VH-VL binders against L-aspartate semialdehyde sulfurtransferase iron-sulfur subunit. Designs and how they scored, part 33

Target 1, 131 residues: L-aspartate semialdehyde sulfurtransferase iron-sulfur subunit, of Methanocaldococcus jannaschii (q57563)
Amino acid sequence: MRKRVYYWTDSEHINKPVISDTILNTGVKINILKAKVEPQEAFLILELFGSKETIEKALNYLSKFGEVEEISKVIKRDLEKCVHCGCCITQCPINVIYMDEDYNVVFKEEDCVGCKNCLKACPFKAIEIFE
Below, E stands for the ipSAE of ESMFold2; O stands for the ipSAE of OpenDDE; V2 stands for 0.75 times the mean of E and O plus 0.25 times the DockQ between their complexes.

## First folded at step 20 (VH-VL; framework fv_clesrovimab)

Design ba7 (from o4 with heavy chain A55T; at its last look DockQ between E and O 0.75; V2 from the best seeds 0.00; counts 0 for: pae E 2.4 > 2)
Fold by OpenDDE, look of step 21:
Structure ba7 (fold): chain C 131 residues (1-131), chain A 125 residues (1-125), chain B 107 residues (1-107)
Amino acid sequence: as target 1 above (131 residues)
Amino acid sequence: EVQLVESGGGLVRPGRSLRLSCTVSGFTFDDYAMSWVRQAPGKGLEWISFIDDKTYKGTTEYAASVKGRFTISRDDSKNIAYLQMNSLKTEDTAVYYCARDTYGSGYEIDYFDYWGQGTTVTVSS
Amino acid sequence: DIQMTQSPSSLSASVGDRVTITCRASQSISSYLAWYQQKPGKAPKLLIFKASRLQSGVPSRFSGSGSGTVFTLTISSLQPEDFAAYYCQQYNDYPITFGQGTRLEIK
C-alpha cells in the first residue's frame, strides 16, 4: 500500500530529522516527491509505502512535528470550462502541466501528485478534485 | 446505478488461455480501481488481482497463485476491465468476480462495494 | 500474508436469534476489515467496512466491532433473509485475504 501526502513544517521542527525518524519509528518507507526547504518552513510531498496500519502510524507521527494533508487521488479538468489560458502551468510544482504546440493545456495525469495548486490557480474553475 | 458485468468465462483445457471482461456502468470508471476475486466451487473467496486508476499509472498487484500467468488491464475509454489468464490450471476453476474498489486513500486496495454477477471458468482435461 | 480465520465455520440458528461471528487476523490489521454476505449463486454483498461502519442500505441489525486482530460481526435479531455465508476481508496489506467463511443455516 502507498499514500501521498502534503507535509508542512515550521522553523521549530525544520532542523529535526522528522522524515528519517518517522521511518525508523514506524517502519514506513518514504519517497520524497517534492521538497521545498526554506529557512523558516518546509513543504514536502511525500509518498508513503507500507501497510495501511503502518502508514497510519507514520502519518500520526508526522503530525506531531508538522501538518499533514492527504492528497486527492484524482484531478479532473472540465474541458467545457477550460480556455487553455495556462494559469495552472506555472503553479504545478512538478511540471506535469504544459502547453502543447497547438497552445492547448495538457495534463500529464499519470504523474500528478494532486497538490491542488492548479485548482486554486484556475480563474475559470475548470479543475475539480475527486477524493 | 452501478453495474458490473463479467463475461468471457467458459470451459478450457489446462495450459490454454482465456480473457475475461468486466464491463461497468453507472460510475466514472477511470476514477476507480478494480479487482478480480474468484471463488472455487464450494470454497471461499480469493482475491487475485488489482489494478489502480490511470492517475496512479494503473499500478497492478497479483496474488501469488496467479502471478506470472494472469494479467489485469483496463480500457477506460470502453469502461472495461480485463483479466488475461494464461497457462490455466485445473485449480483455476472458479467463478470469477470483478469488483469495484472503494476510492480509499489512494494507491491502495480497499474493500469492495460493488460486485459483478460473476463468470464461470472451468479448466478441465 | 495475513491469515484470516473465521469462527465458527458453520452455525445453525433460528429467526430472532442473536448471532455473532468472529474473525481473527494473524497480525494486526488495525480496523481495515470488511464483512460480506453471500447467498447461494450470488455475488458477495458488502455489509461492514472499517470494522464497524455499516454500508449504506444494510439493515441496522448488522453491526461490526473489533480492532487489531479480533473482530466480530453481530446480527442482533436474525431474519429469514440473513441465512447465508459470511466472509471477513482484511485490506491492511497485500495480498488481500478473506476468512474461510461462515455458513449460517436455519435450525
Scores: ipSAE 0.691, ipTM 0.888, lowest interface PAE 0.6, mean pLDDT 91
Fold by ESMFold2, look of step 20:
Structure ba7 (fold): chain C 131 residues (1-131), chain A 125 residues (1-125), chain B 107 residues (1-107)
Amino acid sequence: as target 1 above (131 residues)
Amino acid sequence: EVQLVESGGGLVRPGRSLRLSCTVSGFTFDDYAMSWVRQAPGKGLEWISFIDDKTYKGTTEYAASVKGRFTISRDDSKNIAYLQMNSLKTEDTAVYYCARDTYGSGYEIDYFDYWGQGTTVTVSS
Amino acid sequence: DIQMTQSPSSLSASVGDRVTITCRASQSISSYLAWYQQKPGKAPKLLIFKASRLQSGVPSRFSGSGSGTVFTLTISSLQPEDFAAYYCQQYNDYPITFGQGTRLEIK
């Protein structure tokens, strides 16, 4: 079984071996899909593998050292509001938004992990979330 | 309303192939994982395969009894799930159900909230 | 693989009776268990999920309980339409597995 989550940790936990301790304490396998580390905080996108019971134990352990949030998979673009300005392209950490040869903005919605960064960047509010 | 309709069952000799179809309506098929579950005559239910939704590009899993012989697939544009059954054995004789996985848990497979009527496959010489 | 064992395999009861069916897992499945009803010649119908949550449209006389390895389905007052086969299913880990079933018949 697999589950994807956002994980945030602060400066007091940023240097701790939280991922390795989680694996050792629970037996879960973890894939890091993205990591952004700053002096005062870290942001991770994690994919956990194991039985559902094992994943629950791992998420409980992780929550002791940071914040865990389930990733939404329901994000869509309103083509009546979209003017193809491209502001959202730089906000996608996994590069599923791009501009085609006709200068139209294209979303590969099937590849989206639901991080919501593009929603914040759109000046025309053309991007919607369905949870 | 949510509907799942299986087709493609029939009588076939051992070693031959069949392709089952599950045509769905009443929901956004792209967003749901689908499973095949079978029931041999007078026996209980056996999960045999699932295929994930578009987010995971239709990743699949199989029960050991059918792995390597059966292939699950989906065509989201036509709202159809398929089960290709190769190298059929008499032990594969069963009613085959397609089933919709529940939505919103964040896991690839859970329990099945809607089932089709089933299609019967008989493998006999 | 997680094996699911139901008891009893068959049960005779009268309309109005209280009936309990037990499902045991070979290892912990937390609360990742569902119950289904199947009438002859029909597809299974979901009754309960997450061990104790009632599916929409299912009568309130059905209830589920348990966690870990032992689970029960209870029908508080049998109705004529409740005579069917009942199956539990774990969804904690692959492969997804069902109990062997319990036939509930009129006494």
Scores: ipSAE 0.471, ipTM 0.794, lowest interface PAE 1.8, mean pLDDT 86
ESMFold2 (binder alone), look of step 20: mean pLDDT 91; pTM 0.936
OpenDDE, look of step 20: ipSAE 0.690; ipTM 0.885
ESMFold2, look of step 21: ipSAE 0.438; ipTM 0.780
ESMFold2 (binder alone), look of step 21: mean pLDDT 91; pTM 0.936

## First folded at step 21 (VH-VL; framework fv_clesrovimab)

Design ca1 (from ba7 with heavy chain T102V; at its last look DockQ between E and O 0.14; V2 from the best seeds 0.00; counts 0 for: pae E 13.1 > 2, placed apart)
Fold by OpenDDE, look of step 21:
Structure ca1 (fold): chain C 131 residues (1-131), chain A 125 residues (1-125), chain B 107 residues (1-107)
Amino acid sequence: as target 1 above (131 residues)
Amino acid sequence: EVQLVESGGGLVRPGRSLRLSCTVSGFTFDDYAMSWVRQAPGKGLEWISFIDDKTYKGTTEYAASVKGRFTISRDDSKNIAYLQMNSLKTEDTAVYYCARDVYGSGYEIDYFDYWGQGTTVTVSS
Amino acid sequence: DIQMTQSPSSLSASVGDRVTITCRASQSISSYLAWYQQKPGKAPKLLIFKASRLQSGVPSRFSGSGSGTVFTLTISSLQPEDFAAYYCQQYNDYPITFGQGTRLEIK
């Protein structure tokens, strides 16, 4: 089983090995899909592997040291509402949204982590999520 | 209305191959993971295979009993899930169900909210 | 693998009876358990998920309880249409596994 989540930590916990401690204390495996570490805060996109029970324990553990938000599995774009403005492109943390030669917005869905940033960025509300 | 319809079952000899199809309607197929579950005559339910959606690159999982012999796949453009069964054995005789996986909890696999009517596979010499 | 053991394997009851079926997991599965009803010649029907959540459209006489390793399905007052086979299913970890089933027959 696997689950993807946002994880934020602040300056109080940024110097703590929270990810490794989570692994050691729960038995979960963690793939770091994205990491943005700044002096006062860190933002991570995590993919957790293990039994659901293990994953839940890991999430609970992570929550003690930061904020955890579940990530939707599926992002869908409403082509009727999308005007290909490109607002979503700059908000994609893993750069899987791009503009093609015809100036159409393209989603590389097979690499999407379902972070929902593009949904929030879309001024036309052309992006939907499945949870 | 959500509907799943299995097809492709039949009588085959041991060692032969068979491909099952699960045609779905009433929902956005590519948003859901799918599973195959079989039931031998007079026996219980056995999960045998899972395939995730394209967002997770169609990751597949198999029960030990079918691993290496069965292949699950999907064609999202046709709303069909497949089960390619090779090197069939007599113990593979069962009704085969396709089922829609629910991941309301955000996990890749959970429980099954919709099932097909099943297709019968009989492996006999 | 997580083994699911149901008890009893079969039972006879009358309309109006209160019936309880138990499912035991060989290891903790938290609350990741589902219950299904299956009538002869039909596909399984989802009754309960997450151990205690009633699936939409399922009569309220059905209820689920439990966590960890012991779970129960309860039918508060049996109706004629409730005589069928019942299966528990864990979805805590791969491989997905079912109980061996409980056949509920009319007395």
Scores: ipSAE 0.566, ipTM 0.829, lowest interface PAE 0.8, mean pLDDT 91
Fold by ESMFold2, look of step 21:
Structure ca1 (fold): chain C 131 residues (1-131), chain A 125 residues (1-125), chain B 107 residues (1-107)
Amino acid sequence: as target 1 above (131 residues)
Amino acid sequence: EVQLVESGGGLVRPGRSLRLSCTVSGFTFDDYAMSWVRQAPGKGLEWISFIDDKTYKGTTEYAASVKGRFTISRDDSKNIAYLQMNSLKTEDTAVYYCARDVYGSGYEIDYFDYWGQGTTVTVSS
Amino acid sequence: DIQMTQSPSSLSASVGDRVTITCRASQSISSYLAWYQQKPGKAPKLLIFKASRLQSGVPSRFSGSGSGTVFTLTISSLQPEDFAAYYCQQYNDYPITFGQGTRLEIK
């Protein structure tokens, strides 16, 4: 069972071990996919693992010390329109798009955060984002 | 082009074993979960097994109808998913499809965006 | 286990007709429902996910709606290639379950 969320903490709570306490209080497993941590705040993309009940308890606990937003966007590529030109590769800030040995463009769709940069770059309008 | 190709089906007597393979290409297999879904002749679809991707250490799930008899596995270096079917029964007669699970919205369980052509297993005495 | 029940089990229609197929879940599945089309001798093909989102490459005449326990698939103007079996699938919890199917036949 897994869920991805955007998590932001503020200056009131930055010194608290919020991730550790969430794990200890709920039993959830947490993977940090991206992090930008500064002295006054942190911005994280978290992946939570556990039962549906455990994840819900973990999200509730996290929300006491910061802001939680579920990442629900789905990127899809129209394979009839895509010509594997690669224009989208350089526009993905989290490296979910790459070219294989046969020069085919490959999307690691699970890691997409929905920034729309690749959509804007595709000259054939082959990329859509669903939310 | 995403492709899933099943193989290993055939005619087998009850109580015996059969191993199905699903060879994939056109995507990074390591990053996707895979399922097996079967369809008995003239019947609907039944999900039977799931194996997670490399990131989640290949966690598995099974339908009650096959649990303890079937084992799903994967070899990421060869781009192959397997279904080992032991103690086969006549009710296991079906077309077996492998399918790619989509992890699109961060929810734990997902739908199937690509399916193989299916391989037929007939269990008959 | 979450049971998925489709209605009708079969339906005859003409090209150009509007067709609606209903899927009912035994428990709330929120919006975690997919629809598939299956032609004879072929594998299923994903049409709709998350109850209402159209899969890439699927014609816009297909649409889905619903949440909770009742869901519908609508084909607004039936085409010759749409005669097939249709299945709903919940992905709210394991085990993953499908409806029993709806056969859409030419009248």
Scores: ipSAE 0.000, ipTM 0.537, lowest interface PAE 13.1, mean pLDDT 82
ESMFold2 (binder alone), look of step 21: mean pLDDT 91; pTM 0.936

Design ca2 (from ba7 with light chain S31N; at its last look DockQ between E and O 0.68; V2 from the best seeds 0.00; counts 0 for: pae E 2.2 > 2)
Fold by ESMFold2, look of step 21:
Structure ca2 (fold): chain C 131 residues (1-131), chain A 125 residues (1-125), chain B 107 residues (1-107)
Amino acid sequence: as target 1 above (131 residues)
Amino acid sequence: EVQLVESGGGLVRPGRSLRLSCTVSGFTFDDYAMSWVRQAPGKGLEWISFIDDKTYKGTTEYAASVKGRFTISRDDSKNIAYLQMNSLKTEDTAVYYCARDTYGSGYEIDYFDYWGQGTTVTVSS
Amino acid sequence: DIQMTQSPSSLSASVGDRVTITCRASQSISNYLAWYQQKPGKAPKLLIFKASRLQSGVPSRFSGSGSGTVFTLTISSLQPEDFAAYYCQQYNDYPITFGQGTRLEIK
């Protein structure tokens, strides 16, 4: 079984071997799909493999040292409302949103974790998240 | 109305092939994983194969009893799931059901909320 | 593989009886268990998921309980239409496995 999650840690826990301890304590296998690691925080997209019981134990352990969010599959941009202003780009902590070479704003929807920062920042309300 | 209809069953000799189809309607097929589950005469249920939705590029899994002989596939534009059954054996004799996996759990397979009526495959010398 | 064993394999009961069917897993499956009803000549129908949650449209006389390795399906007041086979299914890990079934006959 597999599950993808967004995982965020802060300065109190960034120097702890949380992923290693999670694996050792639960037996889960973890693949890191994306990582943004800075001196005071880390943002990761993790893919966990195991029985559902094992994955639940792993998520509970991870949540003690950071924030866990399931990755949303349903985030959409209304292209009639979007003017490609780029206000949302800086609000995405995992860099799902970027500007291409033609100055169009592009969303990598499959990597989005649904944190809603871009939705709050859009002055044209062009971003929606469907649960 | 969620509806699943299997077809393609019949009588076949051992070593031959059959292809089963599961035609679906009443839901957004692209978003759902699908499984095949079989039931031998007078016996219980056996899960045999699964194919994921388009988000996971239709990844597949098989029970050991059919791995290497059966191939599951899907055509999302036609709302059809397929089970190609090669090298059929007498122990493959069963009613074959297609089943829709539940939606939104974040796992590839859970439990089956809708089932087709089944199609019968008989493998006999 | 996680083996699922149901007991009893068959059961006769009267309308109005309380009926209990047990499903045992060979190892912990947490609460990742579903129950199905299969009437003669028909496809299975989902009754309960997550061990205890009732599927929409299923009569409230059906209930489920258990966690870990032992699970029960209870019918609180048996009705004539409840004559069927009942199967448990674990979905904790691959391969997906079912119990061997319990046949419920109305006296």
Scores: ipSAE 0.492, ipTM 0.802, lowest interface PAE 1.8, mean pLDDT 86
Fold by OpenDDE, look of step 22:
Structure ca2 (fold): chain C 131 residues (1-131), chain A 125 residues (1-125), chain B 107 residues (1-107)
Amino acid sequence: as target 1 above (131 residues)
Amino acid sequence: EVQLVESGGGLVRPGRSLRLSCTVSGFTFDDYAMSWVRQAPGKGLEWISFIDDKTYKGTTEYAASVKGRFTISRDDSKNIAYLQMNSLKTEDTAVYYCARDTYGSGYEIDYFDYWGQGTTVTVSS
Amino acid sequence: DIQMTQSPSSLSASVGDRVTITCRASQSISNYLAWYQQKPGKAPKLLIFKASRLQSGVPSRFSGSGSGTVFTLTISSLQPEDFAAYYCQQYNDYPITFGQGTRLEIK
């Protein structure tokens, strides 16, 4: 099983090995898709692998040291509205939006984390997120 | 009303192929993951394959007993889930059920809230 | 794989009886456990999910309990239509696995 989540932590916990401790204490595997670490806060996009129970334990563990939020489930791009301007590409924190050889914007939907950055960046309102 | 209807079952010889179909109605098909579960004569239930919803590009999972031989797929435009069964064995003889999968966040399989009536597959020489 | 073991494999009871079926998992599955009823020649019917949540439309005489490795399905007062096979199913991890089933017969 797999689950993707947003994880926020503050200055009280940024110096703690929370991710590694989560792995060691629960047995979950974690792929860090994105990490933004500042002196007073950190934001991570995490992909958790394991049984549902393991993942649940991991999420509970993480929640002790920060805020956890499930990532949006569905992203849809209206191809009629999309003009392939590419504005969304640079806003994707995990680089799953790219321009192909034909200058078409392509989404790797299976890798999307539903952060809504692309939605906000789209001047044509061609992107929708369904939770 | 949610309905699942399996078809495509029949009698085949070992080594042959068969394709099962599961036609659904009464719900938004592409929002739901689907599974195939089989039941050998006089035996229990065996999960064999899972396909996720549109959000996750129809990610698939298989039981070890059918992996490499069976392929689950779906056509959301037709509201049909498929099970392509290749290299059939006598032990594949069973009633095959398609079932709607209920889960919370994708990339996972849960329980099955709706089932088809099943279609019988008999593999015999 | 997670092995699910039901007990008993068969059970004879009378209308009005309280019946309990047990399902044991080879490892913890938290509460990711479902129960199904299957009548001869019919598809399984979902009764309980998340170990204890009653599926909509299922009579209240059915109940589920348990967490971790031991789970129970209880029929408080057996009705004639309840004679069937019952299966537990874990969905904690791949592959999905079922118990071997419990056949509930008329005494």
Scores: ipSAE 0.736, ipTM 0.910, lowest interface PAE 0.5, mean pLDDT 92
ESMFold2 (binder alone), look of step 21: mean pLDDT 91; pTM 0.936
OpenDDE, look of step 21: ipSAE 0.732; ipTM 0.909
ESMFold2, look of step 22: ipSAE 0.436; ipTM 0.781
ESMFold2 (binder alone), look of step 22: mean pLDDT 90; pTM 0.932

Design ca3 (from ba7 with light chain A34N; at its last look DockQ between E and O 0.52; V2 from the best seeds 0.00; counts 0 for: pae E 2.4 > 2)
Fold by OpenDDE, look of step 21:
Structure ca3 (fold): chain C 131 residues (1-131), chain A 125 residues (1-125), chain B 107 residues (1-107)
Amino acid sequence: as target 1 above (131 residues)
Amino acid sequence: EVQLVESGGGLVRPGRSLRLSCTVSGFTFDDYAMSWVRQAPGKGLEWISFIDDKTYKGTTEYAASVKGRFTISRDDSKNIAYLQMNSLKTEDTAVYYCARDTYGSGYEIDYFDYWGQGTTVTVSS
Amino acid sequence: DIQMTQSPSSLSASVGDRVTITCRASQSISSYLNWYQQKPGKAPKLLIFKASRLQSGVPSRFSGSGSGTVFTLTISSLQPEDFAAYYCQQYNDYPITFGQGTRLEIK
């Protein structure tokens, strides 16, 4: 089983091997899809592998040292509402949203991590989440 | 209305191949993972294969009993899920169901909320 | 693999009876268990998901409970349409596995 999550940690825990400890204490496998490490905080997109029970334990463990947010698996764009303004592009942490030659917003859904940033960024509420 | 319709079942000899289709309607197909579950005559349910949605690049899982012989796939443009069955054995005789996988927890297979009517596959010499 | 064992394999009951079916997992599956009903010649129907959550449209006489390794499906007052086979299914880990089933027959 697989699950993707946002993970934030602050200056109090930035120097702690939280990811490694999570793996060692729960048996989960973690793929780091995105990492942004600043001096006072870190932002990660994590993909956890294992049984659902193991993943749950891992998430509980992670939550002790930072904030965990579950990522929706499915993001849909309402083409009736989308005006291709591009506001969502800069908010994509993995750059899977781009403008094509015709100035249309394009989503590479196969590479999407479901982070919901684009949802929040859309002034036209053209992005929907399926959870 | 959500609808799943299996087709492609039939009578085949051992060692032969057969491809099952699951045509879906009433929902956005590419948003959902799909599974195949079979049921031998007078027996219980057996999960045999899973295919994820496009967001997860259609990753697949197989039961040990069919791994290496069966291939699950999907055509999102046609709203069809497939099960290619090669090197069929007599023990593969069953009603084959396709089922929509719903993610109550939001990430992986959770429960089968909709099923097709099933298609019968009989492998006999 | 996680083995699911249902008990009993079959039982006879009368309309109005309280019926309980048990499902045991060979290892902990937390609450990741579903219950299905199957009538002869029909596809299975989801009754309960996540051990205790009633699927939409399912009568309230059906209920699920349990966590870890022991789970129960309860029909508070059996109705004529409830005579069928019932299966538990774990989705804690691959491969997905079902119990062997419980046949609920009319006494």
Scores: ipSAE 0.762, ipTM 0.921, lowest interface PAE 0.5, mean pLDDT 91
Fold by ESMFold2, look of step 21:
Structure ca3 (fold): chain C 131 residues (1-131), chain A 125 residues (1-125), chain B 107 residues (1-107)
Amino acid sequence: as target 1 above (131 residues)
Amino acid sequence: EVQLVESGGGLVRPGRSLRLSCTVSGFTFDDYAMSWVRQAPGKGLEWISFIDDKTYKGTTEYAASVKGRFTISRDDSKNIAYLQMNSLKTEDTAVYYCARDTYGSGYEIDYFDYWGQGTTVTVSS
Amino acid sequence: DIQMTQSPSSLSASVGDRVTITCRASQSISSYLNWYQQKPGKAPKLLIFKASRLQSGVPSRFSGSGSGTVFTLTISSLQPEDFAAYYCQQYNDYPITFGQGTRLEIK
């Protein structure tokens, strides 16, 4: 079985061997699809493999040392609500959102993995998910 | 309305091949995983094969009873899933159903919510 | 492989009766168990998913319970349309496996 999640850690837990301990404690297999590490926080996109019960235990263990969110399959931007403020750009861990030379915010939707960080950051609620 | 329609069943001799098709409509096919499940006459249900959706690169799983002989595939542009059945044996005689796998809260691929009506494969000499 | 065993294999009952069917897994499957109903010549129909959650359009007389290795399907008051075969199915790990089935017949 497989599941994709994004995993966020803060300064309290950033130097702990959470991935290694999760694997050792549960037997889950983990593939890292993306890692973005800043001085005060880290963001990972993980793909977990195992039985559903093993994945469940792994997610519970991971959540002790950070925040876990499911990866959505589809997101889109409502262009009538978007004002190109750029608040979402820094929230995209795989850099599919950027500002062009004309100060327009651009989404490369084909590369999106659905982590929902941009949805949480948009002050105009211009980002929607479909599942 | 969601529809799944199997075709390609028939009577064949052992050692021969058949290809089953599952034609789907009423939903965005490439967002869903698909499975084949069979039922021998008078027997219970046996899951035999799975193919994942586009997001998961169409990865496949097989039951041990068919691994190496059957191949699941999909053509998202035509909305068709296929089951290529090679080296058929008499124990492969069954009604073959295609089924849509669904995504539940918290975990992906939870149950079969829509099934076709089945196509019959009879393997005998 | 996770083996699923149903009991009883067949059962006779009357309209209005309360019926329970038990499904046992050879190892823990947490709550990743589904129940299906199948009438002769027809495809299976999902009744219950994740051990206890009722599928849309299924009458409330159907209920499921259990976790770990033992699960039950209960029909609180049988109706004429409920005489069918019933299958449990684990969705915890590949290969996906079904119980051998329970035939529910008119007494």
Scores: ipSAE 0.398, ipTM 0.754, lowest interface PAE 2.4, mean pLDDT 85
ESMFold2 (binder alone), look of step 21: mean pLDDT 90; pTM 0.923

